# VH-VL binders against q9umr5: the designs that were tried, part 205

Target 1, 268 residues: q9umr5
Amino acid sequence: SYKPVIVVHGLFDSSYSFRHLLEYINETHPGTVVTVLDLFDGRESLRPLWEQVQGFREAVVPIMAKAPQGVHLICYSQGGLVCRALLSVMDDHNVDSFISLSSPQMGQYGDTDYLKWLFPTSMRSNLYRICYSPWGQEFSICNYWHDPHHDDLYLNASSFLALINGERDHPNATVWRKNFLRVGHLVLIGGPDDGVITPWQSSFFGFYDANETVLEMEEQLVYLRDSFGLKTLLARGAIVRCPMAGISHTAWHSNRTLYETCIEPWLS

## First folded at step 8 (VH-VL)

Design gg69 (framework fv_mavrilimumab)
Fold by OpenDDE, second read of step 9:
Structure gg69 (fold): chain C 268 residues (1-268), chain A 123 residues (1-123), chain B 111 residues (1-111)
Amino acid sequence: as target 1 above (268 residues)
Amino acid sequence: QVQLVQSGAEVKKPGASVKVSCKVSGYTLTELSIHWVRQAPGKGLEWMGGFDPEDGEPVYAQRFQGRVTMTEDTSTDTAYMELSSLRSEDTAVYYCATVSYDWKTGRYSFDYWGQGTMVTVSS
Amino acid sequence: QSVLTQPPSVSGAPGQRVTISCTGSSSNIGAGYDVSWYQQLPGTAPKLLIYGNSKRPSGVPDRFSGSKSGTSASLAITGLQAEDEADYYCQSYDSSLSGWVFGGGTKLTVL
């Protein structure tokens, strides 16, 4: 039998967005129990990410308990960050494959339709004034806003990304790292034509330096310091990078070729 | 709400060891991060360490490294702090406390404290 | 001796405003780590008063407020009451020590 699959959606999504993915899984892996978690849908996905992590944790715990052989996670967009945090705070998770589907794993620094809707009068270069304020951090988008020109503010004010990355020291950093390292495989999916994740390399733990030059995962401090286990995972061959061009952000979960190439191999 | 109940007062001779217990209720020990803070009479608070293990090892303040051992019994939801090679300067009230974070803001704090355990070291 | 520096004592009359300073360094408050404040009544365990620089836990009156700027933090108490007589400690995290640090404590006397 196949291990259960748990799906976590992204910003402004719902379970309906994953109807094609469910179809693909059912066709290729008949009998798989797939659970798309209908939590924090629509505008509720703007709630603080830690709150979402708690909600999703409560939902996945009973699923994991009924699957002693392990489960797979497919986490899309913002959901990828939720899942990474989830795996960091859970000392007893049994996740085999963590599939990060076009997620801003190293944060977001780009104007998108999502930002324009929420902050119509804010430019990318000025969003730090809002996102790194106390009330700004009440919005999920700001929880992973990563302004490369205001690193001090990011480190100080980011209530989510800086913590799960271990960029800001905290008392649970070691434990979170240990917990996250329980994952069997980390599958990173994304691509240059995404159009939302900025930079798109963020899905692979790449990100801007102070000059907005994109550096790769291996050049990031979080990797070099192994602050949450990336270096260790890579060393043990547990990181899979699956880049794909020609896929827009809203199509990652609905593309058959992408599924067969980047997702299906890790559902066995 | 989390409650921490500590063991009773101890009187020890120099060179001896003391083991203080901290029983957790309201939440399970596995859900909490227990830390220890002591306070000498008329003095300030001093962080000793906490159970944030990598490979089962807690984190200790440098000052107490090699002399303090923090353990947890999840079956009884009890945390322990053992201090060896006691000196007169170790005379203090010892507190266990939870270090937790806000699930909205991700801010950390010592939000719950035990009642304290007085440890007196005298010849 | 304490990593964070507080005045040993402050005093005020009932109804007055008092402030307690907490001075750190570039490796703790100045590094962006949050400051928490604790109230310790005589003969009792410390109680969390402020966390996250300025946030109040449930049950803490709004006459208590915290702020942080640069390498220092401040606790302000308005409308001082007799029951506020206690020791107050600031706390932060220090990256150089890889551990939590407390101020030396401030004894507040209500005159």
Scores: ipSAE 0.006, ipTM 0.474, lowest interface PAE 11.6, mean pLDDT 91
Fold by ESMFold2-Fast, scan of step 8:
Structure gg69 (fold): chain C 268 residues (1-268), chain A 123 residues (1-123), chain B 111 residues (1-111)
Amino acid sequence: as target 1 above (268 residues)
Amino acid sequence: QVQLVQSGAEVKKPGASVKVSCKVSGYTLTELSIHWVRQAPGKGLEWMGGFDPEDGEPVYAQRFQGRVTMTEDTSTDTAYMELSSLRSEDTAVYYCATVSYDWKTGRYSFDYWGQGTMVTVSS
Amino acid sequence: QSVLTQPPSVSGAPGQRVTISCTGSSSNIGAGYDVSWYQQLPGTAPKLLIYGNSKRPSGVPDRFSGSKSGTSASLAITGLQAEDEADYYCQSYDSSLSGWVFGGGTKLTVL
């Protein structure tokens, strides 16, 4: 009956953090097999995103193999970027709905408690000095750090986000685009009161220009060039945008109204 | 070092209520979540409820809903568990335990336990 | 009955290895919730032995180890010693019950 759901967590999360989400799914779609992947938890969530993609790939293969009708992904915060890469590197994924739950799809440029913990003397304006070094790229948060005032450094140094967004060339780009385009639905969720994801429109593929004015997805070069398939998906009717105000970063997976409005309709 | 000290043994009649206390030392109660687990003589552990470490609200096991109330007094670093409408099968040792998040591993655990409070329900 | 299933007893001789199983379902261990293990010596409160499937708290010897696969978990004790004689409980979270659950307990006898 219902397709299995795979949940990929974010920075410093635990499986316990998704208990409300699993409760909601059980109430509306009883019998759904839901698996929260308990890999790269705690400090390990700071490991390079390509390392995390490899580990999560190994974990999802047997789940997908057992579900010939397809699976759904719910990917929270940093986990949404892991799922972006999974959909690109897997030649054989059978993902129907990819539900991106407040994930910085165009990157992050904001001061947060995570940043203060990792780099207590650094502010967002100075973090480019650390993140765009080879050493900094060994930390997941730096893999999607996108300083709009140093876009040239981001394009040259980002080992993850610039590559999966097709902002810098990669030999596998054509195959990655083909694989990503097999997804049934791309459901984008986020909102202005998140308080962590900056700008919040990054969850919808919007981002800052050099003046910190947000340009929406349709104004981004990655969309206009169709670098990994966003324009094609939108034309196909496969992109769903579900913004909601009043939800803080740690509440996306525990808000019933958000679940009923933005997630529940896409779980078949 | 965290230490949990519970109140002394109680003997109650069927239909009565009992209120067990758990005093926290060596750490701040506001940074801990206290949960309650009971164990009937010769039997296993049974979770009753506690303050959710993420939501900060009390949550109770379905079996005890309507009969249990868990509260905290942060000024005295003391947690309480009150169980009403006592039955003979409520005879058990009641433990308080801290539930804490280890940010290094991303895991929750019941890491510190009180010594236990024996509650006997007898006429 | 208990939501998590453990054998009621296991036994071994000093120096040997024993394994205690904890069998769950898709709503708990299978859903990705981690497993903790507790040791209860006769007449004492439970003590955390393993958390997060395989992590040891400070002070727990490395001869105690935990693992998880699918809907089940295991506690392994190598180099058995007389002081290991105790009851052992596994624990996880269950999404269908919206609460924490314990196994029925396993009595370890050191012969």
Scores: ipSAE 0.767, ipTM 0.891, lowest interface PAE 1.4, mean pLDDT 92

Design gg7 (framework fv_mavrilimumab)
Fold by OpenDDE, second read of step 9:
Structure gg7 (fold): chain C 268 residues (1-268), chain A 123 residues (1-123), chain B 111 residues (1-111)
Amino acid sequence: as target 1 above (268 residues)
Amino acid sequence: QVQLVQSGAEVKKPGASVKVSCKVSGYTLTELSIHWVRQAPGKGLEWMGGFDPEDGEPVYAQRFQGRVTMTEDTSTDTAYMELSSLRSEDTAVYYCATVSYDWKTGRYSFDYWGQGTMVTVSS
Amino acid sequence: QSVLTQPPSVSGAPGQRVTISCTGSSSNIGAGYGVHWYQQLPGTAPKLLIYGNSNRPSGVPDRFSGSKSGTSASLAITGLQAEDEADYYCQSYDSSLSGWVFGGGTKLTVL
């Protein structure tokens, strides 16, 4: 039998948004138990990510307990960060494949239409003033806002991304790294035509430097320092990078070709 | 508030086609996702299909595929459901309904309904 | 025959509490799709009663409440009134069928 699949949604998503994904899984892997976690839906997806992590943890624990052979995680957009944090704080998870589906794993720094209704269009350069305040950190979007021009503020004020990345020292860094390394495979999915994740390479742990030049994963300090285990995972062949062009952000979960190429192989 | 007004009752013979209309007011048709649900006399509700609220594509229940066509006229804010090769079992009240997303809960639901159109199929 | 299973009928006296169950599967309610409830008064079109498992639209009394657990959902009506006599349908989305599905409906009789 196939391992259960747990789906974690992104910002303002509905379980309905993953209907095609579930259809694909059902068609290609009949009998697979797929659960889209319907927590923190709608506006509640703006809640602090640590709060979401706790909620999702409570939901996945019983699923994992019933699946001693392991489970797969498909985590979309913001959900990818939630899942990474989840795997970092859980010392007993049994995740085989962690599929990060167009997630801003290294953060977000873009004023896309996806965020414009929450923040004025011209505020990308000024969002640090809000996001790196205690008040701003009460919103999920700010928890992974990564302003390359205000790195000091990011490192000091980011209550989520900087911590799970191990970019800021904290007492649990070693344990979190150990826990995250329990994952069988880390499947990173994203692409240049996403239109939301900025830069799109963030889905592959790439990100801007101070000059807004995109550096790849292997050039990032978190990799070089192996702060949360990326270097270790790569070394043991546990990281899969699956870039795909021609897919918009809202279509990653609803593209058959993408599913067959980047997701299905890891649902065994 | 959204209002849906459907066309009048129809009587058809087996093998014929019926086309039911659903006129939208309060909002434009382009702002709504219209679905169709039927109910045979004394029976339950059955989803027939509709326009997907996320991608706008028509989706039909497997049972009706090849026999049902759902269209929209945005100039008149009217949605249509055409059912061909009618059978006696197609005798039912046909409802149009809007499927809307609630951003607070992240859920879609059938929030507004037409008054229904009785379609009788008899020889 | 319905994908979602409801009892065909329930009854209660005025003022009592009644519950209507809706049993689904891992491909609909259990998959994380929300459950909605509709009230259909005799000779009328269905009306949205509960959406997203437990939310009431404007105008729906707080006597009506919904809950979901696992692959099942429940509609509870407290302080039953004569006007509550109607058919009630649960609804969800089913990934295996790629479509919306309804329960078989429950006729509520107020004694």
Scores: ipSAE 0.727, ipTM 0.871, lowest interface PAE 0.9, mean pLDDT 95
Fold by ESMFold2-Fast, scan of step 8:
Structure gg7 (fold): chain C 268 residues (1-268), chain A 123 residues (1-123), chain B 111 residues (1-111)
Amino acid sequence: as target 1 above (268 residues)
Amino acid sequence: QVQLVQSGAEVKKPGASVKVSCKVSGYTLTELSIHWVRQAPGKGLEWMGGFDPEDGEPVYAQRFQGRVTMTEDTSTDTAYMELSSLRSEDTAVYYCATVSYDWKTGRYSFDYWGQGTMVTVSS
Amino acid sequence: QSVLTQPPSVSGAPGQRVTISCTGSSSNIGAGYGVHWYQQLPGTAPKLLIYGNSNRPSGVPDRFSGSKSGTSASLAITGLQAEDEADYYCQSYDSSLSGWVFGGGTKLTVL
């Protein structure tokens, strides 16, 4: 029988937004129990990411306990960062496939409708003044704001992403790496036509240098130093990269071809 | 603020078609998604279909697929539900309702309802 | 049979607390889809009473509250009043049917 699937949503998201995904899973893997976690929905998705991690952790524990053969995670957009942290802080997770669906794994540096709604007069070039303050770090989107022109400020002020990526030291880093490495498969999905995740290669652990030139995962210090296990996972054959063109940010969970190509093979 | 006003009662013969209208005021159809729900006399609510607020395409309940067509005229802010091949079991009050996203909760709900249109199918 | 199961009737005296259950499955409430509640007074259209499991629209008194646990949801009415006599329907989305589903409805009688 199929392992249960846990879905972690993104910024200002709805469980209804995953209806097509759940329908696809039901068609190809009938009998699969799929749960979209209805925590930090709507405006509560703006709460600090460490607070969200704690709440989602409490929700996933009973689901994992009922499934001794393991579970799969499908984590969309901002939710992919929540899942990164869950896999690190849980000493006893039994996650087989972690499917990261267009998530800004190395951070975000782009003008989007979400930022315009929250900070209407801000440009990506000046948002660092707000995000890298203690006040700004109380908002989830600032927890993964990664300004490549102010990398020193990012490293010093980021309360979440710099720590979970091992870009700044943390007392728990060794335990977090050990826990993350328990995952069976890390499935990375994203594409050039997303329109929100900037750069789109952030979904594959690529990111801008100071000249806004994208450096891919294997060129990142995080990978080269194996800070949380990416190099080890790749050597083990546990990382899957599934880029697809033609898909906008809100369509990753509702495109049948993407589901069949990138998600379905990893739902045992 | 949003108000939905539906067309008047209809009496139809078996095999005929009926087209019910729903006029939106207080907002425009470009800002709202309209769904249709029916209720047979003394019975419960049954969802028929509506425009998906995220996809922008009409979606129909399986039992009505092939018999129902839902359309919108944005120039008059009017939504329509046409049901063909009418049977006596289609006798019901037909409601239109708005489906809207609430950013506070991240949920879609049927927040405003029309007054209902009684459709009687009799031979 | 209704996909979401409600008791057909419930009754209470003025001032009493009543609870209406809505039992679903893993394809609807259990899948994480929100539960909404509608009140239908005799001869009128349904009115949204509770949305997204536990939220009240403007104008709905705090005597009405909603909750969700696992594959089920509940509507609680405290300080029951004569004007609360109505039919109550729960609603969610169902992934196996690819559509919205309603409970069979509960007739509340105020004694």
Scores: ipSAE 0.760, ipTM 0.883, lowest interface PAE 1.3, mean pLDDT 92

Design gg70 (framework fv_mavrilimumab)
Fold by ESMFold2-Fast, scan of step 8:
Structure gg70 (fold): chain C 268 residues (1-268), chain A 123 residues (1-123), chain B 111 residues (1-111)
Amino acid sequence: as target 1 above (268 residues)
Amino acid sequence: QVQLVQSGAEVKKPGASVKVSCKVSGYTLTELSIHWVRQAPGKGLEWMGGFDPEDGEPVYAQRFQGRVTMTEDTSTDTAYMELSSLRSEDTAVYYCATVSYDWKTGRYSFDYWGQGTMVTVSS
Amino acid sequence: QSVLTQPPSVSGAPGQRVTISCTGSSSNIGAGYDVSWYQQLPGTAPKLLIYGNSNRPSGVPDRFSGSKSGTSASLAITGLQAEDEADYYCQSYDKSLSGWVFGGGTKLTVL
């Protein structure tokens, strides 16, 4: 029998968007219990990420408790950051595969329709003024806004991403690292044609330097310092990278070829 | 590419005030934190204050509290330092400098400096 | 007196190695705050030479190196050249003062 799968959605998304993913899982792994968490849907996805983490934590605890062989997480877009924090704050998670579908793991620095809707007159160069305020940090999208030209403000003001990435000190950092390292596999998925996640390499823990040159995971201080365990996971063979071209942001959970190549092998 | 160009030399009487400017070019003032450092003739460097790179608010060294005011005009990319109640001991070269964060190393530095403005306080 | 203590002068011959010390306290270098070093040639503004204890900006020769241990830091200059004659300043942050502090400066003379 197959381990249960828990699905966490993204910004302005809902559980109902994943019907194709569920169809694929049912075809290749019949009998798999798939739970798409129906929390923080639509506009509620703008709630602070720590609030979302607490709500999703309460929902996953009973699912994990009923599956002593372990569970798999499939976490889409912003949901991948929620899952990052879940794996760190839960002393007792039994996650085997954490499958991150085009999630901005090192943050976001790009203009999108979501940002223009929420902040119509903002430019990416000026959004740091809003996002790194206490008011801005009450919005999920600002919790992972990572302006490479104002990294000092990001490190000081980010209430979420800088902490879970170990970029700013936290009393629980050692425990969070120990908890995260219990994951069996970290499966990173993303690609150049996403069109929303900027830079797209953020899905693979790459990110812009101050000149907006992308540096890959192995050049990041969080990796070099092993702040939350990436270097240890890579050394143990537990990180899987699965980039794919030709897939737009809203298509990662509905592309059969992507599913068969990047997701299906990790759903034991 | 960042260049800091300061206003010209000033001669002031004791009790007067002086306002030194620092024009930033090659980059946006709002993306840099400007700090002020002075140096009396033949003496060492002394930090006076600047805009905190983390919160964007001015912070002043205790020695200058109540006498110094630092402001910025983002429309002209110009920072200002005004020092009041001048004494002969305030005779110095006043420098503006940028404070930046190098995320690759996780470190701060005073990386670019203006040419300095000589302020002479004499009776 | 300066919060960070430097020797007022050091001297060396061309090709020699010289070291300039910077002694702090538990409120600055001893608290873990990084040390930067600046070179000031006569009549010029200070130039960043070393930041974050040991990092060199682009254009600074590898003859200049920095280190930190406990409450102190050191700037080492190898292969000393005549153009290295300058004043050298260390800098750190002081948590008790909530501000940046400089050393008193060291005049390097190339004999």
Scores: ipSAE 0.000, ipTM 0.377, lowest interface PAE 20.1, mean pLDDT 88

Design gg71 (framework fv_mavrilimumab)
Fold by ESMFold2-Fast, scan of step 8:
Structure gg71 (fold): chain C 268 residues (1-268), chain A 123 residues (1-123), chain B 111 residues (1-111)
Amino acid sequence: as target 1 above (268 residues)
Amino acid sequence: QVQLVQSGAEVKKPGASVKVSCKVSGYTLTELSIHWVRQAPGKGLEWMGGFDPEDGEPVYAQRFQGRVTMTEDTSTDTAYMELSSLRSEDTAVYYCATVSYDWKTGRYSFDYWGQGTMVTVSS
Amino acid sequence: QSVLTQPPSVSGAPGQRVTISCTGSSSNIGAGYDVSWYQQLPGTAPKLLIYGNSNRPSGVPDRFSGSKSGTSASLAITGLQAEDEADYYCQSYDNSLSGWVFGGGTKLTVL
């Protein structure tokens, strides 16, 4: 029998967006119990990420309890950050595969239509003024805004991403690292044609330096310091990188070739 | 406000085909996803298919696959549903409806409905 | 046979509360798909009453409310009025059928 799969959606998204993904899983792994968490949909996806983590935690506990052999997570876009925090704050999670589907794991520095709706006159160069305020940190998108030209403000003001990445100290950091390292596989998926996640390499823990040159995961301080276990996971052979060209941001959960290549092999 | 106006009642013989139209006003057809739902006399609602609001491709219920074709004419803002090889059990009111995404709630719904087209299949 | 199960009828007196259930399975409501409710007055097309489990379109009075738990959903109508007499349908998406599914419908009679 297959392990249950829990799906966490992204910004302004909901369970319907995953219908193709669920269809693919049913075709290749019939009998798999798949649950798309129907929480923080629409505008509620703008709630602070720590609030979302708490709500999703409450939803996953009974699913994990019923599956002593483990569960898989598939976490899309902003949902990948929610899942990062879930794996850190849960002392007893039994997640085998954490499949991160085009998620800005090192943050976002790019203009999107959602950002224009929320802050219509702001450009990416000026958004740090809003996002790194206490008011701005009440919006999920600002919780992972990572302006490479104002890294000092990011480190001091980010209430979420800087903490879960271990870029700023937190009393729970050691426990969060221990909990995250319980994961069986970290499957990273993303690609250059996404068009929303900026830089797209953020899905693979790469990010801009101060000159907007992308440095890959192995050159990041987070990796080098092993702040939450990336270096340990890589050494263990537990990190899978699956880049694919030709896929736009809203198509990661509905491309059959992507599913067969990057997701299907990790659903035991 | 969206208005959906459907073609008039049809009477067909078994084995014939019927093509029902749904004229959209208030929006352009390209901004909407049209789906088709039928209701046999005294029975419940049955989804037949429609254009997927995310993909833009037609999707048909398994029961109707091979017998139904849904098309759109954007120049006239009219959607069509053609059902072939008609049987007496195809006697029903056929509705078109818009399927839209409410970004505020993150939800899909069949928010506007046509008045219905009665199709009677009799010998 | 409907994929979503509703009671065929429910009745109440004016001013009372009634609840209409919609029971699904792991392939639809249980998989996380939301539930919409439609009201069909005699001789008319269905009208959207509730979408996304609990949201009301403009013009729908707050006497109508929806909820979802596990594999099931419920429509509650408080302060019943004669004009509420209609057929009510729940709807969700089903991934085993790769399509939208409706409940069998519930006829509400206001006595």
Scores: ipSAE 0.732, ipTM 0.877, lowest interface PAE 1.5, mean pLDDT 92

Design gg72 (framework fv_mavrilimumab)
Fold by ESMFold2-Fast, scan of step 8:
Structure gg72 (fold): chain C 268 residues (1-268), chain A 123 residues (1-123), chain B 111 residues (1-111)
Amino acid sequence: as target 1 above (268 residues)
Amino acid sequence: QVQLVQSGAEVKKPGASVKVSCKVSGYTLTELSIHWVRQAPGKGLEWMGGFDPEDGEPVYAQRFQGRVTMTEDTSTDTAYMELSSLRSEDTAVYYCATVSYDWKTGRYSFDYWGQGTMVTVSS
Amino acid sequence: QSVLTQPPSVSGAPGQRVTISCTGSSSNIGAGYDVSWYQQLPGTAPKLLIYGNSNRPSGVPDRFSGSKSGTSASLAITGLQAEDEADYYCQSYDISLSGWVFGGGTKLTVL
């Protein structure tokens, strides 16, 4: 029998959006218990990420408790950041595969339709004024806004991403690292045609420097310092990178070829 | 403000086909997802299929796959459901309904329904 | 057999509270899909009563409420009125069938 799969959605997504993904899993791994967490759907996806982490934590505890053999997480877009925090704050998680599906793991710095809807007159170059305010940090999208031209403000104001990535000190950092390192596999998925995640390499822990040149994971200070365990996981052979071209942001959970190539092999 | 008006009752012989129409008013058909649900006399609701609100392609319930075809004419704002190889068990009221997404809640619902079309299959 | 199980009938007196259950499985409600409820008055089309587990469309009184827990959902009607006499259907999405599914329906009688 297969390990249960827990799915965490993204910004403005709903459980219905994952019907194709669940169909693929049912076809290749019949009998798998799959649960899409229908918390923080729609406008609620804009709630602060720590609030979402608390709610999703309460939902995953009983699922993990019923599955002593372990569970898999599939976490889409913003949901990948929620799952990052879940794996760190839970002293007792039993996650085997954490599949991060086009999630901005090092943050977001790009104009998107989501930002234009929320802040119609703002450009990416001036969004730091809104996001790095106390008011802005009450919105999930601002919790992972990472302006490479105002890294000092990001480090001081980010209430979520800078802490979970170990870019700013936190009293719980050592425990969070220990907890995160219990994961069996970290499967990173993303691609150049996503169109929303900017830079797309953020899904693989790459990000812009101050000149907007992308530095890959191995050049990041968080990797070099092993702040939350990336270097340890890579040395252990636990990080899987699966980039794929030709897939737009809303299609990662509904593309059969992507599922067969990047997701299916990690569902035991 | 959406209104769905369906075509009139039909009487068909076994083996024939029936095509039910659903005229949309108040919104553009291209912005709506129309689904079809049937109800046999004295029985419950049964989903047959519809245009997926995210993909925009028709999807059919497994038991009707190969017998049902759902189409749309955007120039007349009319959706159609054609059911072939009719049997007496296909006697039912056929409803069209809109499937809408509420961005505030992140939820889909069958929010507006047509009045229904009675299809009787008898020899 | 319906994929979602409802009691075939429930009854109550005016002013009372009634609850209608909708029992699913791991392939539908248990998989995280939300539940909608529909009211069908005799001789009429179904009307959306509750969507997304607990949300009311405009015009639906607050005495109708919905909830979901685990593999099941419930519709509660408080302050029961004669005009509430109708058939009630729950609905969800089922991954094994790749489609929408309805409960078998519950006939509410107001005595």
Scores: ipSAE 0.699, ipTM 0.869, lowest interface PAE 1.7, mean pLDDT 92

